# Designs tried in a protein design chat: VHH binders against F-box protein SKIP19 (SKIP19). Part 8

Target 1, 302 residues: F-box protein SKIP19 (SKIP19), of Arabidopsis thaliana (Mouse-ear cress) (q9m0u9)
Amino acid sequence: MASSSSPPAAMEVGESTNWTELPPELTSAILHRLGAIEILENAQKVCRSWRRVCKDPSMWRKIDMHNLGDLDDMDYNLEIMCRHAVDRSQGGLVDIGIWYFGTVDLLNYIAHRSSNLRSLRLIRCSQITDDGFVEAVVKLPLEELELSYCSFSVESLRVVGQCCLNMKTLKLNKHPQKENDDDALAIAETMPKLRHLQLCGNGLSDTGLNAILDNCSNLEHLDLRRCFNVNLVGDLQKRCFESVKVVRHPNDSIHDIDIGSSEDEDPYDFSDIDLMSGDDDFEGYYDFSGASDFSDYDQFDF

## First folded at step 1 (VHH)

Design n1 (framework vhh_7nfr_2)
Fold by ESMFold2-Fast, scan of step 1:
Structure n1 (fold): chain B 302 residues (1-302), chain A 124 residues (1-124)
Amino acid sequence: as target 1 above (302 residues)
Amino acid sequence: QVQLQESGGGLVQPGGSLRLSCAASGFTFSSYAMSWVRQAPGEGREWVSSISGSGGSTYYADSVKGRFTIARDNVKNTLYLLMDSLKSDDTAVYYCARDLYDFWSGYEDAFDIWGQGTQVTVSS
């Protein structure tokens, strides 16, 4: 993008645009649509004006660390990138999503620096312990929580619901489970203010669904895709569709759910190549984490 | 003006300790990750350690892990490197550097502002 257009050639062809000359507010609007990895690996390298925008704390009120999980093939450390993005927010962080690499230490780092955090999304974060999750989350004024393809206990979910009294959105997606109402009953008991509930793959039965409908009276959106133990017919079907504005049926298509990288569920398995597209013109790399997985290369040769 | 000024270098015997300081001025110090980079005689630059703007995250090259500690004082606008168990291989000019580009990307020079350097010599 560093091809500055000369007026005659640019006007004749109609294609040459100097992105470095965009107004800051327009640049900011464009960059807000990118994920954190895309900003840190690509956007900030375009020019100094874009880099200035990318370091502005207002750009980091929402951090999206979406990735496809090929961590062994990456030459950069996503936890370190995430910590730097949080630092750039300067306490203004409101929304953060983390795929695969979430740890208890990272959650504590976020919680201690982001007292206004309203939305936390953890997708495929298998390293986070129940105790570590609860300790970090109960301190936060959360209104939205996503725990997709994670292994948290029903006891942890209940405690979080009891402490985060303003929860309005919960997304708790799993691979299809056998019949079990524990999650549904915990939600019904502790999260009466819910407006949006996504339970794709949950094992709840008609009993669990009725408990949710009894206790979550403000529910506007209910997503039951792949909840194969719900028999949504007759009186229950009528109740559900009369009381909830939008209901997604167990057999509805799941193509709009972001399930992250999985060999069975990710149709785009060239993720490591896509994620490495942000690798620039540099020939070397410094291991600034000091991790054994990364090489320490001297890039500053005279 | 933006300026970084190192101090604390000198001659020390193997196994000794030194504390390097870097005084920063002319910018909002707490908004930037900071790094120590060294250059041994006749060699290229080698990254040593980095610290996040808040001081919550620290990173070390494998060659210095367990021996060096990086720290910062955002009230005094000062970066530190505490060096223990020094070896002859640690002999170098040590530079304080500001990370403008975000170090991980490696694109262009990650460090846009450098100090003048402070000499550390480890010999008997």
Scores: ipSAE 0.000, ipTM 0.134, lowest interface PAE 16.8, mean pLDDT 74

Design n10 (framework vhh_7nfr_2)
Fold by ESMFold2-Fast, scan of step 1:
Structure n10 (fold): chain B 302 residues (1-302), chain A 120 residues (1-120)
Amino acid sequence: as target 1 above (302 residues)
Amino acid sequence: QVQLQESGGGLVQPGGSLRLSCAASGFTFSDYYMSWVRQAPGEGREWVSSISGSGGSTYYADSVKGRFTIARDNVKNTLYLLMDSLKSDDTAVYYCARDEWYLGSEFDYWGQGTQVTVSS
């Protein structure tokens, strides 16, 4: 074929050039407030100045892959976008949040490339196995962990506490559970340095709460919203009020918790694309590879 | 001006090997993810493989994993696809494409393509 079949570029539409006049400092401040999907899909395509800022590794020290589970404007893969963002961080990744699409392969990719990761947030990631989660997390110097609406076991939580000795913030949010102290007892036993604990929907009883208060002596914030098996009366209520700076009670409003969209998820449907994760074995891939760094540039309009 | 030029296609027997090359010019090659995309007669485009700007990350379609290897030479501004254990189903025009930060769905520049025919 005399194949001049060029697909349309990402944003080959009429665009205002007004944004090209913004100072770099202001552009950077704006872009730091956007999620990774917005930067990779939209912001970098505004102009050369924005594209340069979007490629700066300092923009990727915190990666926020917030999505509603219904983003499907193009046949693209959020896991691949996340891997691109991690690559752009060039080992400087400190904080990452993943909604819905987290996989064991993605966690291993992150862990292998982000030795300084301090904060990991997994929201509605049902594909990650207990074994895969533990294997990735024990390699990371985590100080903050969020597991919201995930189904990880008590044993995996216990191992995380034993290996991540500097854990200061734990957010373990669930839909309201029947009475069960297993999570609370694992936390009490393995995470004595906690300063912030959020257990919304947890099934802990007064026994589990007392164990946490006994062992987590540095606790400054305790969030028990939707923990309906805790009876905060008498001595226990007094104990909480006297020892913890901020306590959120079981019946307090949950308006500030990012629950995400409905549990009715729109799956991404790729009719023509079969995507695979990269191999961890890089042997032979460097035979033709040159520089490891990205050059700064402003040559291209696309 | 951005240019991508493929070479290395041809006729090969099943089980054979080919090396495709793509010479890139007009941009900072190491700043971009690069991909190989193929199109068989009468079929849609199929993403084959991608490589990060540094070469540190590679991605493969399930149909080619273990048989194809993507590589790049950032000093020579050249992308490669090393094709082993070729099958008749690998017959297609192979295009070199510059990625817009995510895999397989959006490319801003394409080469002219190089024909690969696997036939006994």
Scores: ipSAE 0.000, ipTM 0.211, lowest interface PAE 12.6, mean pLDDT 75

Design n11 (framework vhh_7nfr_2)
Fold by ESMFold2-Fast, scan of step 1:
Structure n11 (fold): chain B 302 residues (1-302), chain A 123 residues (1-123)
Amino acid sequence: as target 1 above (302 residues)
Amino acid sequence: QVQLQESGGGLVQPGGSLRLSCAASGFTFSSYAMSWVRQAPGEGREWVSSISGSGGYTYYADSVKGRFTIARDNVKNTLYLLMDSLKSDDTAVYYCARDTYVEYTYWGSFDYWGQGTQVTVSS
C-alpha cells in the first residue's frame, strides 16, 4: 500500500486565543523556550507583536542553533540565520551553540560582535580550522567551552586554555579513542580553574586523569563516560570519590546529554537512501520563502 | 530479551575484505543507534563506527574512514560493517553494541553487547 506523509495542520494564533494581545514580557517568556531556528523560521512570522518580541535584544542573549545535520545542503541559510540572531543580540550575546554548520567566517563574525561571550558550544563543526578557531576565540572572555565531535588539535586546546584564564567548564566529547593522554595533559597544564570537566570518549589513561586531579583542584564535576582506557579502581577511584563531588564512570548511561540530537530525529533520517551510501539529494529542506524577514541578507551575497 | 549476535569474522590477508553482520532481536531495532567496537589482545576497547536508528547518520573512527562502511537493514534487524583494504592493525574481536539512548544520536554508554567475532588480518 501507498503511504502518505504530511505535517499535522497547525492553528494560526490570534483568532480564539488572542496570543497577539499578550504582554511582551509574557510572550518573551514563552518564546525563550524555543530554539533560534524555531524562532526565526516560525515564531517571528506569526504577527507584528510576536515579530517585535522576536527582535528584542533580550531574546538573543543565548542563541541555540541546534539542528540534526540534515541542513548541510543549506549551510548558507543557517549561517545567515545565525548572523541575523547575533545582530539582534546587539552585543549582548553571552551563550551560543552551533551544530554542524560552524565556519571560521561565522566564528569571526560572532567574536567581533560579542565581546562579552562567556559560553561557546561547537558540536560536529568539521569545517572550522585550528587556526581559525584559535584566532576567533582567544580574545573572548570564555568561562564555558564545548567542543563535541570536532577535530581540533591538542595545541589549539592548549593555546585556548592559556588565553581563556577563567575557564570553568570544558566539554570535550569524542567517539571513544585509543589510549592518548595529550588532551588530559593540555587541560591539566592550562585550565587550573576548571569546576566542570566532561571528557566523554577521551582516550586518557590513569596517568592523564591523575594529572587533571593534581592540577584542577577546584573540580566539582568529572564526566568520564566512554573513557575506556581509564581503570577507575583502587586508589584512583578513592581519589576521585574523595576529591570530586560528582563523577560519571566510563560505562554510565548518557541519556541526559543532548549533543546534536533532538526529541525526535526520525523525520530527518532517510535510511532508505543512506543504507547504500548513495545519493544524498533531498528536497523540502528549510527554505527562506520571505527574504524580507532577514534585512541583512543582501550584506552576505550567498 | 535483547540479543546481539555477530558473524562474518575470519582470517583474511592484508588488503582483503570482510563483511560483518550483527543480528538483533528482543527490541525495536530501528529505534536504537548501533555501533561497532573492537578490542585487540592486550589493548583497550576502540570504537570503530556508529549508525543512527534510521541510518541517516554514520560516524567513523579516523583509523577506518574511507575503508569501512557501516550500514543497517531495519526490516531484517541487522547491522553490517563492510571492511575494505584490511590491515594487520585491524586484527581484533569486533563487537556489536546498542546505544542506551533510544531517541538520539549521542553515542554514549552501551547497554547491550554481542559476544564478538574475531577478525585476523595475517599472511
Scores: ipSAE 0.000, ipTM 0.169, lowest interface PAE 15.7, mean pLDDT 73

Design n12 (framework vhh_7nfr_2)
Fold by ESMFold2-Fast, scan of step 1:
Structure n12 (fold): chain B 302 residues (1-302), chain A 122 residues (1-122)
Amino acid sequence: as target 1 above (302 residues)
Amino acid sequence: QVQLQESGGGLVQPGGSLRLSCAASGFTFSSYWMSWVRQAPGEGREWVSSISSSGSTIYYADSVKGRFTIARDNVKNTLYLLMDSLKSDDTAVYYCAKDYSYWETYGSFDYWGQGTQVTVSS
């Protein structure tokens, strides 16, 4: 946020805002809507009054470390930044979301300093082991857990459900899977207090879905987008509609789901099939491919 | 009122050693990350090292790794920088900084120290 930049609408009506002269209470209200990276990298550098608001522990009750996975291109280390944000919370942290850079060491750092943590979100954190995840999470009074595009085992999910008895929200999102009810049955067995369940891409069948509906009687929101092994028709559709306040169907749009990166590969993406198999004019394609291979060798040449 | 008082600088030959100290007052020292930041003549501020409130997490700039050691004494409210194998490029005013990190630049950090001059010359 540059102090000399006004929004287009304000500029059109001749209005201007000096951000450095705002009262602390207005600055706090604005900053509560920003992510942690934006606060630490940009907002706290505006002026001393903004900087002091950004150091207030009340600003760090919720930490959002959203990023696009371009870690190698950043001028700063997100793990160090996250540790600073956790320390600024002074034990008051209740909600944290981490995209890509999550590690077992970072989870332990958070767990040991945040005894009141109620919500943990891990998106595309491939470095975290099953054992490290379980050890950190079972110490926390979690009511909300998100594991999106991570590779945690069914056994890890079961142990977490058995230890985190007040779990109310679970988001377990995957790329579309083969038919498998293991996750659904673990949820049904260990998380009876669920109110919100998002299972985008899960392989559950009608059997797994019925188990969830049988055991999670307080369920208010059920998101089954991209769960292509569920036949949500007839009696099962009627059951869902009558028992659950909000249901998202397997073929509903996923544009509202933050997947973290525009470079994500969908293993079911068929966009390249026509170019590789059906086109009988491949002369330009082969020439183009050959030219691109030389760019890596010329990286250090004049 | 936050106060930071650096000491221990001086003139030393290349390959020599110095120990810098920073005495802190006016805040709960044991609750904050502490850092060393330096500024060479005619250049911008360069982050050197950071240490967490407990001392369990420590980071160094690539230019000083293996040569410098940061430490803190929470009972004495004192931050230290032990500098070994000093090079001419280490010549700078060294500042103690409260709640500073390696991503902060050009006066965006809160420091109240006067600095201590380190000169490495033959």
Scores: ipSAE 0.000, ipTM 0.337, lowest interface PAE 11.4, mean pLDDT 75

Design n13 (framework vhh_7nfr_2)
Fold by ESMFold2-Fast, scan of step 1:
Structure n13 (fold): chain B 302 residues (1-302), chain A 127 residues (1-127)
Amino acid sequence: as target 1 above (302 residues)
Amino acid sequence: QVQLQESGGGLVQPGGSLRLSCAASGFTFSNYAMSWVRQAPGEGREWVSSISGSGGSTYYADSVKGRFTIARDNVKNTLYLLMDSLKSDDTAVYYCARDYSGYDRYEYDSSGYFDYWGQGTQVTVSS
């Protein structure tokens, strides 16, 4: 979906020649699956009906500026494109995600034009200063915040939590850190309404985790992948599983966190089922050798 | 209209095996990561396993690693959970759940919560 050579979402509804004949509702459904770059550079140029849909403010309530960080090889300026997308939202922007190119000026542009912004995601935006970040976001009614692979301080996180009283989702992902409970304690002190917390790579210890569990009583999802200073065993493990609906453990797979490409399509959709027959034998219950295995699946799927 | 329909639950003896299925409709199945979540009587919900939209990545709770396998068939819009070496502690209602947001499979990996649930299928492990 980061590729401008083809819009994969458009192919889901049939032949390319059918695009100009699609009703607006179906066109809108397809286009909602594309990122802002794909819409502005490709989709809106397909035909006049698609262009009308692409200019509708309802299409820009959520802006996804996902990209691979290959900024110097692009024929267009992502910050300018983002500003255009924000303008098209006409104040209706609710959710925005920015990969790599985020700046203080852009963040202020968004904040001043999007008084109803509920979700802000900054991924790999290393150039935004603590002061610029805080100044832009403290007045916004944020319920969801993602700061992945950014360099924001504990002090800025604490201020944001104190000002954004309805924070329900926080994603604070880092490369694995040495033991440090500062982030965990700031979260515990300032974000009591939290329902989803992702702290991949965080240096928190059992002390920090207990503080979060003590203070974030509504927590439903907790992601501790690569939090190697947490000893998630015994009483603490039991506490997490009894109080939190979904827990991802320190040693769980992190393939999904390293987001460099949104395109993960496998033309052999069936290949992951093949792995089961070699590694997991269900005592003759699952016989993978014949086509009849899948007819048995089909019978129970209805 | 999004619909998720589980099947394959039942009564099985300890050490036995079961295969759960979830038929999905009303959305482009391959664009969403999918999960299995269970709830034992009187307990909270416990996440069991997740699979990426392409099927290239799978994730498991520590309690089921090495015993359960998650899989999907994107042509048939079906999610599977293959359960081996079942224990009495695996007794629960098992729910099929779709990743929140739904824009693409990588967004699941950062969102971590679910917007649509099936009705559930009962798994009872008892001698």
Scores: ipSAE 0.000, ipTM 0.118, lowest interface PAE 17.7, mean pLDDT 74

Design n14 (framework vhh_7nfr_2)
Fold by ESMFold2-Fast, scan of step 1:
Formats: C-alpha cells, structure tokens, sequence
Structure n14 (fold): chain B 302 residues (1-302), chain A 123 residues (1-123)
C-alpha cells in the first residue's frame, strides 16, 4: 500500500504550527478524518498527546480498513490491526468497513465486542461463508449494510433482512449479472424501511425493480448503475423519478465504486492469537514497559 | 514465506543460565518488533519479553525482569533471549513471535510464531 500524505492535518492547521501544543479536541478532529491503518501506522507515533488521542475509545467509533488487496506485499497484518482497533473502541464501535481481508473469525470477534454496531461494510471479502456471515450479524442492530463483490447467497440476504428490522441503507454491488430477480425480491420482502439502495451490477429486471418500489416506500436514493436488465423508459422511469429523490441510471459512470481486482487467496491462520487475552495484555504494554509518556517508547521524541 | 526457527532450549538446573535464539527469514527483520512468549504445561500462553525493530526499546514481564535479557542482531536476522537465575517456574515451551510493524506487541497480537523450544528447569 502506497503511503499517502495526511491532507486533513495539513489543511486544518498551518505547516509552521507546533503539533505538540495542539489542544486534544483539535487533534481529535484532525485524526477522525484518518483511516485506521493511517492512525495505527503513523499518527499514534507523532507524540505523547497524539498517542493518548489515538487510544481514546471515541476515536474508534468508526473503523475504516480501506486497502487495495495487495495483502502479501504489505509489511503489516490487517486482521490483527483491525482486532486492535476494535479493542480500542471498548464497545463503542458504530461503523466498520473491511476490504479484502475479512474472515468469519474476525466478523465474530467484531460482533461479540460491538453490540451497538449500526453499519457494516464488507468489500471483496470472499473468505466469509454464508453461515458465518449470518451468525455474526443477525444479533446486531444494523441500519447500514454493504456487501460489495462478495459471494453471499440470496437466502442469507433474506435472513439478514428478517432479523435486522431497521435496515435503512443497503449496498449490494456485483460485477454485471445475468437476469435474476432473487436479490430484488428478497429485499422487497424483508427490508421495507430502506431509504438508500445501491444495486450496481445486479441482474434485476423491471419486475424486481417494481417489487422494490412497491414495498420500499421510503426509498430516497436508488443506484442502478450496471443493472443492464432494467429498461428505465416510459412508465417505469416516471415511477422512479416520481417516488425516489435520486436515481443513478444503468449507464452512469461507476468511477466512485470501481475497486481493484486483486484477490488474496491465502488468509493467515490467526487461531493461535485468540488463545491470548489481547485487550488487557496490549494495554499493559503502555503501562508496564515504562512511564506513561509516549516519548519513552519511540525513537521519534517530540 | 515468513519463517521463525527457535533453538537453544534444554534441561538446566535451578540458578542456571540458558540462551535462546530465533532465526528469522522471509521479511525485513529490522522493521518488526519481536517477542518471546512461553507456555507452561497445562497453562495458557504468557508474554515474556519484546524488543523494538531497531533494538532501541526492550520490554519485560514482571516475572522475568532483572533475570532475562532480550536482544537482536539485525544483520544476522536473529532474536535472542538470555536467561539467567532460572527457576522451576520458568519451565515452558518458548516461542519466537513477530509483532505488528513499529514497536509492539506484548503478547496481545502476533502474526507469525515459531515451532517453539522446550526449556526445563529441574534438579
């Protein structure tokens, strides 16, 4: 993964500012704009005040694990970093996004520690089974779910809809599919409270779309890009524009949802790590290895 | 690709000394914190010691402070644990473990483990 600059930090505070002297509230505002990898790799190593902010549970209410799927080329283990970020949230996790490296064990780890989880995003997580997915998420109070370029069955989608009664946002993106209304019908039957639906590449026909419009009466955003079996002309087009505030058409640009096609086939075996009490032991590292001052732990002393 | 191989374990009398080694390959050794973790018969894993990638920071469990010394040779890609004043309670399988990049872990999160080397302290 390419090392990117920290635009939020550069934009919000001038380049000649002494970072060590920033108030915690301002530091927190800057760091909230960074992804989990950037915080764990870089931000927490700046100085003692930044490290304390990076350990604050309020920083970990949203975890974003964006990556390009080049897992074998990375110098760090994303599943371990994700578990660490979840532990730092101390039960306060509301939103988590996982790209490529998601596993059933990781999903269960998240579910057991995040009873207030409202948003789950799984992108290119081909290793997660239908049963593992369902078991982890059915007890969560999800309002937002993204399953992009994953291999989940229509039955698992139906079960999730039946159990997550407050679902407001669903993003179910696929490579363009042959005509098939199964997903659309499952959504129509089980997710009547939807306000945002993204179905890029879905095989739904006009029949499936009409079922969604019939049953999801609160729908405000509908994204049908790459849904080539839908003919948005005449009465159906009029119906969509009359009832939905924002509609993205089948032939509209997909630049904002296009992701790399690299595939990680070899997940690490992390079962051995589960034998350790990670949360308590990791906190002990900062307490027992020296003073509570970050400068004692890093070669970069601010 | 990543490989960790421990050596140097054996039988030692109480009060004795022993040096463990861990040969690392398949990654940029100097970029990773390294740790020693032990497991006594019938017990869970216990973190023993960690060393930063540069070797500039070392960390020890209270049970081994003053008796054990962790060291590394980034030219030879080798991790060491120098054990002095050994006690019967130090009897365990000792594992070499790779931590997260940049100066952690204390046994909470490791991505690779060696096969382990047995240390027995008995008269």
Amino acid sequence: as target 1 above (302 residues)
Amino acid sequence: QVQLQESGGGLVQPGGSLRLSCAASGFTFSSYAMSWVRQAPGEGREWVSSISGSGGRTYYADSVKGRFTIARDNVKNTLYLLMDSLKSDDTAVYYCARGLKYYWSTGSYFDYWGQGTQVTVSS
Scores: ipSAE 0.000, ipTM 0.108, lowest interface PAE 19.6, mean pLDDT 74

Design n15 (framework vhh_7nfr_2)
Fold by ESMFold2-Fast, scan of step 1:
Structure n15 (fold): chain B 302 residues (1-302), chain A 123 residues (1-123)
Amino acid sequence: as target 1 above (302 residues)
Amino acid sequence: QVQLQESGGGLVQPGGSLRLSCAASGFTFSSYEMSWVRQAPGEGREWVSSISGSGGSTYYADSVKGRFTIARDNVKNTLYLLMDSLKSDDTAVYYCARESFLEWLSDEYFDYWGQGTQVTVSS
């Protein structure tokens, strides 16, 4: 707790929540909501109790490697960080999401160490080959798969469907495509247990949609946003309404879809800081807000 | 390649002052927390001070608080430690160290260290 400073003016509207200032009593609950990068870069450095919680394997049953794709500007390797997070899970990993940096080698690392993985999400992972993806994924008891803005082939999707027999959720999102039923027909053929299907931007026609409805009899949620080759009128619209609990139509808003294209604030351009200007006032505030927890740091040999 | 090179150490009398510098190269200096760590003969490593990448936040060990000031110049990629009111207990080799983003692997806070600079506080 700060005792005397002007920090409230510095902590104005528009800045993100400072995770290092969170109350200790809420630590465990809040840490479960942080991404892996935030835990490794920020949360573990707050104090001894946060560090202990962050080392617990239960914190790593779900790994979220969300990032904005600025990989060339990072001084750390996200693949190495991801591998470490997987190791920290000690075989308990159930859900992992990877944005941009996914590789075949990383997928194999995960598959060999996470035999109980139920959910895999790959967003904008252009480096992963069809063969490497299939080889890693067919070993896993997947119930949920997301492939968003990736370039995997229809044949890869078909093989995955044939091998992952318990698939309940598929998210296969693309930029809007020309008319093509290949994905829809592969899904209809190989994934009869689906309950949730998201096909935003897919090129399927009414033919492909009817095939999915014929073969995926347990569908509860169907998301067709930006599927502009589907004409949801008449008998087809009635069929969807009667068969599927929740349907998102082609022209519905897409603002809730995470496509990884958010603009990032650059907090690092402070090279013109006058080292002697205002330091006493500003540093006093930071020391007060975080110093007590961090004063335990020198109690431990490192 | 990451390189850290300290300078500014020497012999000083109790109550004297020294300014240590650390020249950093081979990485984006402004993206890393930097620290000073010291080691006296026969003792373990003792953390002295840390500074955030932007320079906006500083931390000090209780033994040096009010006497030492850590600072950085991100344009020149240089870390500083301004040491006032030196005591005989401050005698140690002082190391410039870069904070490890892989602390979880080794329980080490620092992944790269300089060669060290000797500070001796005596008559």
Scores: ipSAE 0.000, ipTM 0.137, lowest interface PAE 15.2, mean pLDDT 73

Design n16 (framework vhh_7nfr_2)
Fold by ESMFold2-Fast, scan of step 1:
Structure n16 (fold): chain B 302 residues (1-302), chain A 126 residues (1-126)
Amino acid sequence: as target 1 above (302 residues)
Amino acid sequence: QVQLQESGGGLVQPGGSLRLSCAASGFTFSSYAMSWVRQAPGEGREWVSSISGSGGSTYYADSVKGRFTIARDNVKNTLYLLMDSLKSDDTAVYYCAAGTDEELAQIFDEYGWDYWGQGTQVTVSS
């Protein structure tokens, strides 16, 4: 048998419920409980009514491609699924999050089709180059940017801040770094409208923190967890609490940060990934134009 | 109106060959991915093969790979399935189906496709 879709509601209800006869409004409410991968792999296959709801652009205003690492062997499949989800948004995409599989080509695909994108989240996307990231992002009206456990340069961060003038939320999370104020100074110089700043693991010192506080006067949330080069005591601590409504301290727990894995893991590394699956159903799972499409058809010209 | 009409089914001996055709009308054929799906007596529908709108990508179920070939003619608006080395287990009603999800053709199931034909019976028996 082929893999059949099993929406959460059908799993919880017995034989007495006919889900194929459910009104579109109720189907939409149920499907909003599912992630993008669940919708593309399972929910849309339930029946034609569910598939129509799953194709509705209103379902794709926010795309969360959260891969917990269990699907790492399917990186190529996830990129194609992401492209499909973006296409279904029909230009209405507002928020997108990508764990692990992000590439320059995918980011450009998203940027070219999502002129109203306000929130971009990239977690453990080590394949995206500085130049590719900048080229895609500077064209977008971003208000929220998350770059967690990625390898982007200070120069690219500075350019993004200079071009995305309405940036209100920045999450720039790293494994604990040695003292370095470059990121903090770039943020202070280019993102004065920030209201929420998360810098977990950043190497900023008291100097960098003071620069942020001097320049980001609207800051309401400041997260400094794992920023061990900040001595948040005395006058600096007093300044933070007088200027910022919510402050998370360097030694506070990080269990609420979703990085696709535990906080104890090393930075994401492709060296251990084996993509040599063999699922025959996914042969040719890629899109290209100009193929030899009629070579097989010519054999049936009779 | 969208219409898909299968033909070419019939009775064939084990080891024989058969060619199915599906004539499509009422939509821009080249813009739709096409699939063959079969249903054996007393069983659910089983996906057999799919082809992208351009014909550049083809997909096959493990049970038919190497024996069946899917092809399309976008000028004639016709889908084909060439079946070789037929087995008794290939006995089923064969349906053609159309959908717009080219990237998802390989993960099809009974409800994955939007338009269906009426089916053509294939019986593999001595």
Scores: ipSAE 0.000, ipTM 0.131, lowest interface PAE 19.3, mean pLDDT 73

Design n17 (framework vhh_7nfr_2)
Fold by ESMFold2-Fast, scan of step 1:
Structure n17 (fold): chain B 302 residues (1-302), chain A 123 residues (1-123)
Amino acid sequence: as target 1 above (302 residues)
Amino acid sequence: QVQLQESGGGLVQPGGSLRLSCAASGFTFSSYAMSWVRQAPGEGREWVSSISGSGGSTYYADSVKGRFTIARDNVKNTLYLLMDSLKSDDTAVYYCAREGTYYDFWSGDFDYWGQGTQVTVSS
């Protein structure tokens, strides 16, 4: 829910706290908790002291371009903003995350200017081509790669694994998929140094999982949440227990990042869901073909 | 208290159309991307479609692209799935789901789900 508290603290200058009087060390600590958009649009405009901190290259070693994909409703260009943040890093960029707006040109801009980039995260970046992705990524010394809700091919994943020999963490997250071992086999073949693997929603079967366990002997963390084609019983379950320090099962809790939330039930576990309790009594359907920013809609009969 | 409630499922013949609705409550609906996920009898769950908080960006599975349209009404806190040219392979329970935060992938991609609505395509 942190993303729902959207006004940055800097925008409330003069309310409850005099932010302009904070030492640079405390200002830096606060700003490290803000996303790049909030720093560039709001925090740097508070005063000269904050602007100086926001221009320090140490603030841009990690760039978080989190957004909700509402690009047409923004009065600024996220790609231009991202390029500016990369420039402020002055070659010191180590970690970058891009949601929705990623392009081949942007990836090449980042790769050209960030020779020490160790972590790349691409979330819902549908405009990046397989060839453009591979060309940019193979020249980077990546140890961590996240590809979530993107449409990259198995072949591009295989090439990345062959070229990024120090890959320690791979997060390849999808909405739940039908059975397919292609990703798992490519990982097993090309990424033997993996310590951390997250495959949420992946279609791998027991065959694919065994291939990963055979070839990724240093694996310490394995996240299989929403991998509904894996049957973790018997010998395979024993193998995971003996070989991997932490295994997250297909129906395990999704609240592992929140301290104290582990008692919450996994929303992906439908074993106890009563499918007969649906509200079938109401008729209500609408066509929004012209809606966009307008509240126009029509109700239709079947 | 976050709640998602689907409606609009039913029995329809191949080539027919259905419109699914999901009523959302207990959160700021316009601040969250929303998705439809289906599960056919004896099969795993399959993602169908997603829509950004404003409705400006939409995404579809290859199996439904060109046949289904996802839409939302942020004034009424309602998510829709318009299903045209239905096939027998579209028979499934359809779930409305709220997408989780994107800088915290260890918490998963969906944090809340509805109860589901049954769609049956049969002659």
Scores: ipSAE 0.000, ipTM 0.214, lowest interface PAE 13.9, mean pLDDT 74

